# Ledger of designs, part 43: VHH binders against q9p7j3

Target 1, 174 residues: q9p7j3
Amino acid sequence: MILPLFPETQVHVFVYENVSNCAAIHEQLISQNPIYDYAFLDAATILYKKQVYSAIIRALEDRRDEQMKTKTIHSEVILSLSPKTEISSAFRQFSMTKKSKNIVVVKIDSKLTEEEEFERLDKLVEGNRVEFSDEELQKLIDFKVLKKNYKLDPSTLENPLASILSSIALRGYS
Short names: E, the ipSAE of ESMFold2; O, the ipSAE of OpenDDE; V2, 0.75 times the mean of E and O plus 0.25 times the DockQ between their complexes.

## First folded at step 4 (VHH)

Design h50 (framework vhh_8emy_2)
Fold by ESMFold2-Fast, scan of step 4:
Structure h50 (fold): chain B 174 residues (1-174), chain A 119 residues (1-119)
Amino acid sequence: as target 1 above (174 residues)
Amino acid sequence: QVQLQESGGGLVQPGSSLRLSCAASGFTFSNYWMHWVRQAPGKGPEWVSSIYTSGGSTNYATSVKGRFSISRDNPSKTLYLQMNSLRPEDSAVYYCAREWSLKGDEDVRGQGTQVTVSS
């Protein structure tokens, strides 16, 4: 994937359903194992491809402007999904947990091709790969979680995309 | 006010078919995933099926896959569940739901329609 504002940055996004080893992956993330240097998101929190792309762009903007609040670009993507700037809350809201079943995995600055990253992730993730598409994401979303994370009311819930993208773009200013 | 109204339930014999309907009002139906959930007496709610906003993608519980078919008609704001080859274990109150999760949670559902499969 090539981002217009960051054409030199390699970005890969993967979606896995029915993951059986989330607890094991979570332990590796807590241990800061460099093999697991990806953003592991709970798919229950992601409604659209544009939501993920907006968070990636915001994280890359913060890195460019030397305003990152976390140690890695991948943790900055997780923070950037949150409408707030509080790191612990963002991770609690959007990160994969030991109980997650479906996950979205983001890799930035990969030295590998998309296919090579798939081969690596297939060894780490015990689940079924599906297409990164709005259709597949909407099978995995939890609307109750989405509503809570973005403070959606009945009027915005009829068209959540605009509200979500605005929240991501205005993080720290709203 | 958001409202979901189910209909089409009844008493049928094993092997029969039924078509359930859910009429939606108070929100833009075409913007939401819709779901069918069922609950038998003394049991917790069980997710049955989900359908994407356009109707192009569907998911089914293993227990009903190949027998049930979910569909929607966005112009009429109606959700459907075609139930074929009904079994006694399909007996339950069937609910139409918005904001369902695969974890068994739901925020909005209708009043339900009773389906009883017995000889």
Scores: ipSAE 0.000, ipTM 0.160, lowest interface PAE 14.6, mean pLDDT 82

Design h51 (framework vhh_8emy_2)
Fold by ESMFold2-Fast, scan of step 4:
Structure h51 (fold): chain B 174 residues (1-174), chain A 119 residues (1-119)
Amino acid sequence: as target 1 above (174 residues)
Amino acid sequence: QVQLQESGGGLVQPGSSLRLSCAASGFTFSNYWMHWVRQAPGKGPEWVSSIYTSGGSTNYATSVKGRFSISRDNPSKTLYLQMNSLRPEDSAVYYCARDFTIRGSEDLRGQGTQVTVSS
């Protein structure tokens, strides 16, 4: 729950399955409605809790070092999931779309209480919330999407955790 | 240039109040925990108080709890320490600091402002 290098940072991660209003949420994200200032990820792209935490840590490091490439910490989390530093590509690969069915939602530095964030998010997302756990994420992942996004080959696809975490940590370094 | 600049110290009588300020520049102030650390002559540094990024959570050393109040103004990039009911043992150089690690070890510290409490 607490991030070793960022003990000041409050992080909440929620997982929703069978979301019926992804098109409406997507519209709000494109219009940059401040109420929707979260990282809305397609659960088809997320295999492990550590994958999400790795991206959060990378985004917080970039914010600390004043190296953010996007406008918000939440969009920086989305960028940080990508092995490349191409903003448009990262959003296309990892952001929820109008066609998404299951989503992972990240909130960083909420000015609301934990209970208020919970209540607000449940009003924005029309779906069934499940536990943020490797077990639940593994029910929602699309391995074809994961393979494309991280350029996994047969030698890594069967045990991809180290490759995914390395890709997130080393993005933009070549 | 990344820096912290303290001000507001001085010589006061016991029981007096002082307000210290710390002006931050060269970094995104609102992204960091901030705290006050003091060091008296012949002693090691003593943590005094910390404040969360939004200002919603604060912590104080037992020795100053109830007398000191930490606050921040993110738009002006300024950290404050309101010191009430000052005692001779509060005499020290006061530094504002930016936290880097989980235990409050600073990664950036200002030049300090001297506070002397004497009759």
Scores: ipSAE 0.000, ipTM 0.081, lowest interface PAE 20.9, mean pLDDT 80

Design h52 (framework vhh_8emy_2)
Fold by ESMFold2-Fast, scan of step 4:
Structure h52 (fold): chain B 174 residues (1-174), chain A 119 residues (1-119)
Amino acid sequence: as target 1 above (174 residues)
Amino acid sequence: QVQLQESGGGLVQPGSSLRLSCAASGFTFSNYWMHWVRQAPGKGPEWVSSIYTSGGSTNYATSVKGRFSISRDNPSKTLYLQMNSLRPEDSAVYYCARDYSFKSGEDYRGQGTQVTVSS
C-alpha cells in the first residue's frame, strides 16, 4: 500500500478473527519482544479502512514534523486513533488486550516484503486471517465501544465515518 | 498499588544541570520500559526520553538529544533523567511514566516535578 504524501513509506495492515492466543501475544508485547514490533489493535474499535489510514497518516505527519508524543511510529498510530492527545487513554481505548478476540495489526517501515510479514504473523497469531476491508471490519466492530471512544450520538451512528475521520484529523485542535 | 514519585526539580539558570529521580513501587519495575514526559503551561504533553527494561537501549526527543541522559537502577527501582545545558524552553512539569501494553506508550504517571529555567 502507498499513502498519499508518504509514497516512500511501506505500510502493511492485517486483520485476524477468532484469535485464540491474544493473552500470549499481550505477554510478548509487555515483555518487549522485538519480533512483535507492530501496532496491535482491538478490531472491536475499528469500523473502516479509512479510520486506520487516517491514524497512520497523522502518525507519519507527526514523525515528519518531529512532534511524536510516543517513542515509536507504531505506538504513535495507536495514539492517533484517539480524539484526545492522552497516551494512556488511547492505549486503553484501542490496543488489543489479553481478552481480545479479533485484532488489526499495522506494520510501518518493514524491512520485510508483505509476503514475508504474512509468513511471520501467521506464526505469531493463532486465528483466521481475513481481508482488510470495510466489509470484514464491520463484522468485528463493537458499536458500544466505537460510540464511547468517539463520543458518537444516535444521529452520527447511522453514518459515523466523517465524524470519526474528523476526530482523528483534528485531535488536539478543537 | 502502583506508585511513581518524581523529585529533583527546581529553579535554575540557563546552562545549569539538574538530575531528576523517580521512585517506583507496587509493581515489578524491571519488567517495564520507563519514560520521561514533560508538560509546559498551556501545552500538551511531550515525550522526552525512554529506557528499556535492562537499561541497554535508550531513545530521546530531538529537542533534548545530546543534552539529556536517561538511566535506571533496577535493584533500587529508580529511574533518572540527567539534564545538562538547560534552556528556558525546557521549563515544564516532568513526569515519570510506566509503559502501557506496548514498548512506547505510558499507562501510569507520577505527580510530576516542576523544572523552571529562568534567568
Scores: ipSAE 0.000, ipTM 0.122, lowest interface PAE 16.4, mean pLDDT 82

Design h53 (framework vhh_8emy_2; at its last look DockQ between E and O 0.01; V2 from the best seeds 0.00; counts 0 for: pae E 13.6 > 2, unsure alone 64.9 < 65, placed apart)
Fold by ESMFold2, look of step 5:
Formats: structure tokens, C-alpha cells, sequence
Structure h53 (fold): chain B 174 residues (1-174), chain A 120 residues (1-120)
């Protein structure tokens, strides 16, 4: 996948449902095992492909401008999903937890094709891969979680995209 | 029907300035991130610049940073590219594009382009 703003940066995004080993993955992430160098997101927090892409772009902009707040580009993606700048709350809200059931996985700066990266990731995740699409994401979202994370009111719940994307893009200006 | 119409290109000397415009219709312009892409003869498309929905965040290809400035006017549904200090290597057809993640796909929405030629 080619991101116009960052044409030399290879990015892959995968979606898994019914993941049985999130607790094991979580332990590897807090141990900073380099084999697990991905952004693992709870799919209950992701409704749109554009939500993920805008967080990736924000993280890459912050890296380019030497304004990253977290240690890795993947942790910066997790922060970038949040409308707030506070790191701990962003991870609490968007990161995969030990109790997560469905996940979105992002790899930035991949040196592998999508299929090669999938083969590697599939050794780590015990679940069923589904398409990264708005249709599949809509099946996995928790709208109560989405509403809380982005402070959506009833007037925006039928078409929340603009509010979500502006929250990601404008973080730090409000 | 979604439409994008670029204008403002022309033949200029090196060091000159041009301002490109892109008129948008058929969609809610303020909901989309907008891009400028250019294509020189015999080459694939090259990303030039992007601007987020509010206009508050912009980004540029290294080759144009400091010389080009992207802006948008959401009420008039118009995207702009101010190009200063033009060089012969900036010669290309310039396209306005609607979404960054569909660039180069069948779902890519862009106009017919406007020619910029910088000759000595």
C-alpha cells in the first residue's frame, strides 16, 4: 500500500477476528520483543479504514518533524488515534488488551510484501484474518466504545467520520 | 457525479510562479483530504502535496518543500497549489486528487489535469 504523503514507506494493515491469544501477545508487547514490532489495536475501537490511515499519517508526520512522543512508530500510531495527547489514556483506549477478541494490526516500514508480512504475523496471532475494509470493520466495532473515545453525540453517530478524522488531525490544537 | 477541474497551468520561465486551482463538485469537499499529484512524460504519478480537511495540516514532497504551498477554501470547494521558484523538473501535468488511500487505484478520483511547462 502506498501512502501519498510518504511514498517510500511500505505499510501493511491486517484485521483478525476471534483471536484466542491476545494475552500472550500483550505480554510480548510489554516485554518489547522485537518480533512483535507492530501496532496491535483493539478492533472494537476502529470503524473506518480512514481512521487507521489518518493515524498512520499523523504518526509519520510527527516522526518526520521529530515530534514523536512515544518510543516507536507503532506506539505513535496508537497515540495518534486519540483526540488527546496523554499517552497512557490513548493506549488504554485503543491498544489491544489481554481481553481483546478482534484486532487490527499495523506494520510500518515493512521490508516485506503484504503476503510475506502476513505469513510472519500469522505465526504470532491465533485468529482468523478478514479483509481490511469498512464492511468488515463495521462488524467488529463497539459503538459505545467509539462514542466514548471520540465524544460523539447522537447527531454525529449516523455519520461520525468527519468528527473522528478531525479529532485525529487536529490533536494539539484544541 | 464527482468532478474535479484543475486550472492555472501554463508555459513559464524558470524562477517564475504559478497558482493552480482545483474546483470540486458532487461531494462534500470539506470531508475529504485533498492532494496534488503530478506526472511528467513517460513517468508514473508523483505525489506533490496533501492537505487535511480543515486546512490546518499540510505536507510536501521533499523536491518541492519550501517552494510550493497547498491551501484550500472549503466554502468555495476549491483546492490551491501556489508554486514558486519553478524549475524545469517541475514540468508535468498536475492533478487534484480527492483521497490519499485510493491514489492510483480504480477508485481514484482526480481531474483531467493542467499542464505546467517550465522552459529555459
Amino acid sequence: as target 1 above (174 residues)
Amino acid sequence: QVQLQESGGGLVQPGSSLRLSCAASGFTFSNYWMHWVRQAPGKGPEWVSSIYTSGGSTNYATSVKGRFSISRDNPSKTLYLQMNSLRPEDSAVYYCAREFYTLGSDEDVRGQGTQVTVSS
Scores: ipSAE 0.005, ipTM 0.158, lowest interface PAE 13.6, mean pLDDT 82
Fold by ESMFold2-Fast, scan of step 4:
Structure h53 (fold): chain B 174 residues (1-174), chain A 120 residues (1-120)
Amino acid sequence: as target 1 above (174 residues)
Amino acid sequence: QVQLQESGGGLVQPGSSLRLSCAASGFTFSNYWMHWVRQAPGKGPEWVSSIYTSGGSTNYATSVKGRFSISRDNPSKTLYLQMNSLRPEDSAVYYCAREFYTLGSDEDVRGQGTQVTVSS
């Protein structure tokens, strides 16, 4: 995937359902194993492709401007999904947990092609790959989680996209 | 109904300037990133420039950096591309795009395009 604002930056996004080894992956992330240098998101928190793209762009803007609040570009993507600047809260809200079943995986600055990343991730993730599409994401979303994370009322749940994108863009400014 | 209408193209000499406009309707313009993409005959689409919702962040393809300037007017729902020092290789149909996308996907929302021809 090529982002118009960052055409030199390689971005790959993968979706896995029915993942059985989230606890093992979580242990590798805590250990900071460089093989697992990806953003591992709980698919229950992601409704639209644009939601992920907006967080990626925000993270890349923060890196360009030397204003990253976390140690890696991948952790910055996770932070950027949150409407707040509180790192621990963002990770609790959006990161994969040991109990996650469906995940979205983001890779930035890959030296590998999308196909090569698929081969690598298929060795790390014990689950079924599905298309990164709004249709597939809508099968995996938990609307109660989405409502809580973005503080949506019933009116905004009718058309949540603009509210979600605004929350990502205006992080920390309410 | 989402609509994007490009205008301002034409036939010009090398070294000339043109300003392209894109009028948006059917969506909340101020909430979306906007992009310019071009396609020359027999070639695939090429990303040219992008602008953030507020206009505070802009980016350009290396081939046009320093010569082109993207801007937007949210109250009038209009996107602009100021093209200076035009070269024959800039000849293409220029499209205004709303979506943040992988080029060539069916999820792209683009206008009908405006033809720019730089004579040699």
Scores: ipSAE 0.000, ipTM 0.138, lowest interface PAE 16.6, mean pLDDT 81
Fold by OpenDDE, look of step 5:
Structure h53 (fold): chain B 174 residues (1-174), chain A 120 residues (1-120)
Amino acid sequence: as target 1 above (174 residues)
Amino acid sequence: QVQLQESGGGLVQPGSSLRLSCAASGFTFSNYWMHWVRQAPGKGPEWVSSIYTSGGSTNYATSVKGRFSISRDNPSKTLYLQMNSLRPEDSAVYYCAREFYTLGSDEDVRGQGTQVTVSS
């Protein structure tokens, strides 16, 4: 897909459930295998499509403005999900772990169609692809983790989207 | 106790070939990604190649793709790196690992390394 604010940057997002090889993927990531040049997110931490898109946009803006805090655009996406400025914290909060079961995978600067990218990614991920939708994300979310990551309280639990987006947008401000 | 031991390094001329070995012990060799990484003086560790011991899937760094070949023998729990068309920039200490050390994994396991020097 193409984001209106970044028409020359193609972005793809995929969701996988019941992934059996997260540990293997994780090992490739820590080995900095360029074939695994994606943002691998723990789906347990993602509730909305807009949450992911907001993080992507934030990362792209940081890149545009030469203000990236991390080494890669994909790591910047992970950082951008977090209300915290610490990279290590962001990764602990949102990045796929060896124990993850469900994941959201983001590709930025893709030169492939969505289908082509899927075929490529499907060789790396052993799981079941599901639709990237709020409905599917809602099935995979861990609300305890979500509440912790964004410090949600009873006043924000009825509609956490606004709080989440605010946290992403205002990270590092005030 | 998990143990990895590299061997096969040496001094060779550019364009030559070298085969490294890594003897693994203390764990089930199957169902692991095994890696070769290298570190040159004054540089950080660089990922070279990986293989999944079960199935034999392989990956390579762009800098070595087409020249290096990773393989394994599960019965002997041995990892190999066939290095062809060696270049001076390939000179480094080569390590085999279950985890890439640079990112501070909880289970960083690598050997003592074997020195590879490519020089005319």
Scores: ipSAE 0.022, ipTM 0.255, lowest interface PAE 5.6, mean pLDDT 90
ESMFold2 (binder alone), look of step 5: mean pLDDT 79; pTM 0.807

Design h54 (framework vhh_8emy_2)
Fold by ESMFold2-Fast, scan of step 4:
Structure h54 (fold): chain B 174 residues (1-174), chain A 120 residues (1-120)
Amino acid sequence: as target 1 above (174 residues)
Amino acid sequence: QVQLQESGGGLVQPGSSLRLSCAASGFTFSNYWMHWVRQAPGKGPEWVSSIYTSGGSTNYATSVKGRFSISRDNPSKTLYLQMNSLRPEDSAVYYCARDLYYDSSGEDVRGQGTQVTVSS
């Protein structure tokens, strides 16, 4: 996918369900193994493709403006999903954990094609690939988690897209 | 051997200041977010403050914001908490903790703690 404000930036997003090795992946993230340089998100927190794209765009804007608050562009994507500028909270809310079962994986600035990244990730992730689509994401979401992370009330929860996107885009601007 | 060692606690009067230190060893300190957590008698642990790897970004619990300041010195592998305008409700054991930021539990390693008592 080509992002209008970042046409030279390669972005790949992958979705895996029924992942059996999240604890092993988590250990590799902790050891900062460079092979695992991706944003590993808990799919329980992601409802829409636009939610992920908005976080990516925000992270790329912060990198362009030399305003990144985290160590890597991938960690900046995780931060950018949060409605608040509270780094540890954002990671607890959106990052994959040892207990995660379904994950969303983001790669920015890949030297590899999308197909080559699929081949690499299939070796790292013991799960089933599914399409990065709103339909597939809506099968994996946990609405209780989503409501808590974005502080949605009952009226907003019926149509949360605009509220979620506004939370991501306006973080730090008020 | 990964280890965190706190120091600087003590008995002080309300309105006083203290600076806590945490010496890290056995890991690459500059690669980890660090935070301070406290636990008062009869209460669960309360997160106090966190600091990004370079020190460029910090977060604080609402109860201490404006009074406490977290900082780090990566060359000396030391984490600090400057506590100003101390209140009796700040009395607790203060722990230095390593935050593995992909960990939903918030911390991987915690030190032995240093006691802070604020009383008249």
Scores: ipSAE 0.000, ipTM 0.168, lowest interface PAE 11.3, mean pLDDT 82

Design h55 (framework vhh_8emy_2)
Fold by ESMFold2-Fast, scan of step 4:
Formats: C-alpha cells, sequence, structure tokens
Structure h55 (fold): chain B 174 residues (1-174), chain A 120 residues (1-120)
C-alpha cells in the first residue's frame, strides 16, 4: 500500500484468524527478535481499515517530525492507535497478547514484496490468513474492547468511525 | 540521548522519611509512564511504584503501599518518591525507570541509582 503523504514508504497489512501460537510470538516480541519486527495487533481492537491507516499515518508523521515516543516505527503504530500517549497503556490495549486468537500485522519499510512478506509471515503465524477488509475485521472485533479503548458512549458505538479517527488524530490534546 | 538522574538517598534511622528525585532529559517526559525500581544487595530488582503520564493514576508494590507516594512534575521533567515510615528492608539502590509498553512494569531505560540505607 502507498500512502499519498508517504509515497516512498512501503506498507503491508495482514490479517490472521484462529492463531494457535500467539504465546510463542509474544515471547519473540518481548525478546526483540528482529525476525518479528512487525506491529502485532489484537484484531479484537480493530474495526476498520481506516483505523489502521490513521495510526500508520500518525506514526509516519511523528517519525518525519522527529517526535517518535517509542524505539521503532512498528511500536509507534501501536502507540498511535491509542487516544492517549501512554506507551504501556497503548500496548496493553492494542498489542497482541499470549491469549489473542486473531491478529492484525503491520510491516513498514519492508525490503520484501508483499508476496515475500506473506511467505515469511505464514511460517511465523500458525493461523488462517484472511483479506484485510472492513468485512473481515468486523467478524473479529470485540465491541466491549473497542468501547473501553476509545471511551465510546452508547450513541457513538452504533457509528464509531469518526470518533475513533478523531481520537487517533487528537492523541495527546484531549 | 535519554538520561535519568536520581538523587535524595542517604543513611537514615528506621521510621524516618526520605524524598527521592529523578531528573529526566533527552525525551518527552510527559508522554511516558515512569517507575521506581529498587535492588537490595544480593537480590534481584523489585518494582516499587508506577505513575501514569499525567500523574492521575499510580500503582504500588504491596510491600510499600500506604508508606510510599509517587508523583511527577511534567513541566520540570522530574519524578519523585516520598518514602515514609522507612524500614530496614527498604534498604536498596533506588532506580528511576522509563516505561516501555510490551508488559506492565516493563522498563526500557533506568538511571544510575541512589543508595538508601535504613539502619538502627
Amino acid sequence: as target 1 above (174 residues)
Amino acid sequence: QVQLQESGGGLVQPGSSLRLSCAASGFTFSNYWMHWVRQAPGKGPEWVSSIYTSGGSTNYATSVKGRFSISRDNPSKTLYLQMNSLRPEDSAVYYCARDFGYLKSSEDYRGQGTQVTVSS
């Protein structure tokens, strides 16, 4: 995927359901194994493609402006999903855990093609790859988690897109 | 460059109070959870306390709850630990630590530490 404001930045997003090895992946992430240099998100927290794109754009803007709060662009994507700039809270809210079942995986600045990244990730992730689409994401979301993470009231929960995008864009100002 | 500099340690009697300070530089202090971690001679590191970015939420180890109070001043980029009713088992080097978000109480940087000795 090519972003209008970042045309030189290669971005790939993958979705896996029914993942059986999340505990093993989580241990590799904690140990900072460079093979696992991706943003691993819990799909229970992601409702829309635009939600992921907004977090990626914000992370790239922070990198461009030399304002990153985390060590890598991938951890910055995870932080950028949060309505606040609290690093630990963002990772607890959005990052994959040992108990995750469905995941969204983001790769920025890949030196590989999308097909080569698919081949690599299919060896690391023991699950079923599905299309990165709003339809597939809506099968994996947990609305209780979404409501808690973005502090949605009942009236906004029925159509939360604008509220979620505003929370990501206004991170640290609200 | 990330830097954390602790101060305020010393030798005190049981039942005394001390206030530790940590001066932060090289990063946007207000965007990070901060921790206090201690290490006694011959023991591994023990997490003591954590504070939310705005200072509105705090957590404490059971061993210090009710006696210690963590606070922060974001404009001055300083973290504090108010230690009351000090006990000999509180003797340790105390480290200021910046959070990194993979796990609760995770740290990605700590300072050089300040020695606290509680002895009769």
Scores: ipSAE 0.000, ipTM 0.148, lowest interface PAE 11.7, mean pLDDT 83

Design h56 (framework vhh_8emy_2)
Fold by ESMFold2-Fast, scan of step 4:
Structure h56 (fold): chain B 174 residues (1-174), chain A 120 residues (1-120)
Amino acid sequence: as target 1 above (174 residues)
Amino acid sequence: QVQLQESGGGLVQPGSSLRLSCAASGFTFSNYWMHWVRQAPGKGPEWVSSIYTSGGSTNYATSVKGRFSISRDNPSKTLYLQMNSLRPEDSAVYYCARDWEYTSGTEDVRGQGTQVTVSS
């Protein structure tokens, strides 16, 4: 995917369900294996495609403006999903854990095509690929987690999209 | 294998300047935040400065802000610390350190260190 405001930046987003090796992937992320240079998100935290795109756009804006707070663009995507600017909290809220079962994987500045990234990720992730679509994401979301992460009240939870996107776009503004 | 090699330390007079270098190998240097950490005899480690992956954002300990400048050259895999207006209290072994992937602001590996002594 090519973003209108970042036409030279290649972005790929992948969704995997029933992943059996999240603990092994997490160990590779902690050991800083460059092969695993992706944003690995817990799908329990993602409800809409637009939620992921908004976090990607925010991360790219922060990189453009030299305001990144994390060590990689992929880490910045994870931070950008959070309504707060606290790095540890954002990773706890949105990043894949050893106990995750469904994941969303983001690649920015890929040197590979989308198909080549799929082939590479299929070797790293032991799970079933599904379409990056609102329908598939809705099957994987945990509404209790979503409500807690974005501090949604009952009325907002009925149609949370605007609230989520505003939280992502306005993070860090006073 | 991950290696960090510091150089550029020495004995200097108060008010002098010194530039430290750190050569990195065995990992993708451009993917990591880098830190300078120092340790004086009988004291615990003190964080001095941090630099983000692109070099566009830097942070400094209040004790060195305005006097020290951190920078990096990703093509050559080198981290630098420019130290100006040196004071006796800056005397320490200076370490180059790599940050953790999922634990920002903490080090996971450091080099062997380079000794800086500021004495009249």
Scores: ipSAE 0.005, ipTM 0.156, lowest interface PAE 10.1, mean pLDDT 83

Design h57 (framework vhh_8emy_2; at its last look DockQ between E and O 0.05; V2 from the best seeds 0.00; counts 0 for: pae E 15.2 > 2, unsure alone 64.4 < 65, placed apart)
Fold by ESMFold2, look of step 5:
Structure h57 (fold): chain B 174 residues (1-174), chain A 121 residues (1-121)
Amino acid sequence: as target 1 above (174 residues)
Amino acid sequence: QVQLQESGGGLVQPGSSLRLSCAASGFTFSNYWMHWVRQAPGKGPEWVSSIYTSGGSTNYATSVKGRFSISRDNPSKTLYLQMNSLRPEDSAVYYCARDFYSRLGSDEDYRGQGTQVTVSS
């Protein structure tokens, strides 16, 4: 994927359903194993491709401007999904957990083609890859979780995308 | 520009304690996670410990957990690493870092010159 303001930064996004080893992946993330240097998101929290792209752009802007608050660019993506600046809340709300079943995986600064990156990732994730698309994401979302994470009420449920993207874009200013 | 200066290293015997300090300048220290990374001769960099912006959450490599303690003082822009029960395998140059996976050894690295810790009998 080509990001207009970050033309030298290669990004890949993968979606897996029915993942059986989230607990094992979680332990590797806690141990800081560099082979697992990806953003592992709980797909139950992601409704739109633009949600993920907006978080990636925000994380890259914060890196460019030396405003990152987390250990890696991948952990910064997780923070950037949150409307709040509190790191522990963002990870609790959006990160893959040991109980997750479906995940969205982001790789930033990849030196590999999408297929080459997939080959590496597929050795780490025991699940079924599906297309990164709004159609597939809508099958995996938990709307109760989405509404809680972004404080959506009945007035915003008809057009939730704009409200979600505004929350990501205005984090720290709202 | 970002500047980080590590200090407090030295030559000590196994079982000793040592406290490292890192003085930071050129950025808003309280807005960043801070890290300790070490590198032994002929080996790649090894992450040691990380601390949240507020200091409320810490994380450690399994090789040092229970022996090392990371802390920070945001008003003085200083990061610390308390190292207890030191072992010969802890011998390395220790770096204070803002970005764990930044370009190590380049002019653009967000880490200092490092402080040598040598544990020998």
Scores: ipSAE 0.000, ipTM 0.142, lowest interface PAE 15.2, mean pLDDT 82
Fold by ESMFold2-Fast, scan of step 4:
Structure h57 (fold): chain B 174 residues (1-174), chain A 121 residues (1-121)
Amino acid sequence: as target 1 above (174 residues)
Amino acid sequence: QVQLQESGGGLVQPGSSLRLSCAASGFTFSNYWMHWVRQAPGKGPEWVSSIYTSGGSTNYATSVKGRFSISRDNPSKTLYLQMNSLRPEDSAVYYCARDFYSRLGSDEDYRGQGTQVTVSS
């Protein structure tokens, strides 16, 4: 995918449901295996495509401006989803865990085509790939997790998308 | 094997400054994200600040942003927290913590013994 503000940056986003090997993937991430250099997100935390794109754009802006707070662009995407600028909290809130069942996978600066990345990820992830769309994401979201992560009050918030995007763009505490 | 030893706490007046130190041993200090976490009596632990392996990137809890500064000296294996404009609500035991997922930055895997900071008149 091509972002208007970063047309030279190659971005791929994949969604997997019913993943059976999250514990194995998590161990590879801990061991820092370069084959697993992706942002692995828990789909329970993602409601909209724009939520993911906003975090990607924020991470790319921070890299451009030499303001990255994490080691890699992929970890910066995970941090950028959080309304706080607190790294450990962001990863607890948004990254996949051994207990995750549905995941969103982001690849930035890939030298592979989308098809080639899919072939590679299909070998790493034991689950069913679904379309990266608002409709599919809305089937996987956990609204209790979303409300906690973004401090949402549904009785006062008419549009959760606007609130979420504002939190990502401003980090809520900047 | 892994050891983290905090120091520099004490009793100070509101508006004062303190610098906390954490001496690390038993692991390659420069390979880990480091954190400061505090815990007041009867409350759960509160994350305060984080610092990247090289010291180039830092994060702060909203409650301390602009008042506290985290830094590290990898050759001496020491983590620091400079605390300015201290308030009574900053009173807590301050812990130095090593990041469990140095690449991911998600969980703390080791915490030191702590150093007590008391801010009162």
Scores: ipSAE 0.000, ipTM 0.159, lowest interface PAE 13.3, mean pLDDT 82
Fold by OpenDDE, look of step 5:
Structure h57 (fold): chain B 174 residues (1-174), chain A 121 residues (1-121)
Amino acid sequence: as target 1 above (174 residues)
Amino acid sequence: QVQLQESGGGLVQPGSSLRLSCAASGFTFSNYWMHWVRQAPGKGPEWVSSIYTSGGSTNYATSVKGRFSISRDNPSKTLYLQMNSLRPEDSAVYYCARDFYSRLGSDEDYRGQGTQVTVSS
């Protein structure tokens, strides 16, 4: 997928459920294995496609403007999901953990087609690929976690997407 | 408590070799990935190499691939880094780490005090 605002950057997003090797993936991440150059998100924290896209766009904008706060574009995506400016908090809130079961995987600057990228990623992730859609994400979300991460209250829960996008967009501008 | 102690650094000429060692204690060494990272003055931490528990799986930064070799001895709980064909740009403090999240921006790393490596003619 190519984003209109970033035509030179190809992005792929994948969703996996019932992943059995998150702990192994996590070990590769902390070892900084370049083969695992993705953003691995806990699906329990993701409710909308637009949430993911918003974070991707924010990260790309930060890179464009040379204002990245993290070391990699993928880590910047994770940070960009958070309403908080603290990197450690963002990762605790949104990053895949050893205990994760369902994950969203983001690849930025891919040189491969979606299918080729999937074949590559499928060698790394032991789980079932599902459609990247709001319907599928809704099945995987933990609303308690979502509410906590974005401080959603009864008034904002009427339109959680708006609140989430606002939190992402306005991070650091309050 | 997790303890890591690096040794083997020094001043050497370009093209020379060094072998670093790291003594680990306070955790089940054989159950963890182990890593070497380095930090040069004025620069952030840079990942160098990683090795899995059995030693069968290793990874290297592009900048050191083909020159450095990571290994481990689980019975003695020791991590090694054989550094060949050293270059001035390899000069840094080298750290042994159980966890390394530098690329992720996290400060939750377990590493030793480091050993200085200086490559200069």
Scores: ipSAE 0.000, ipTM 0.242, lowest interface PAE 11.0, mean pLDDT 89
ESMFold2 (binder alone), look of step 5: mean pLDDT 80; pTM 0.814

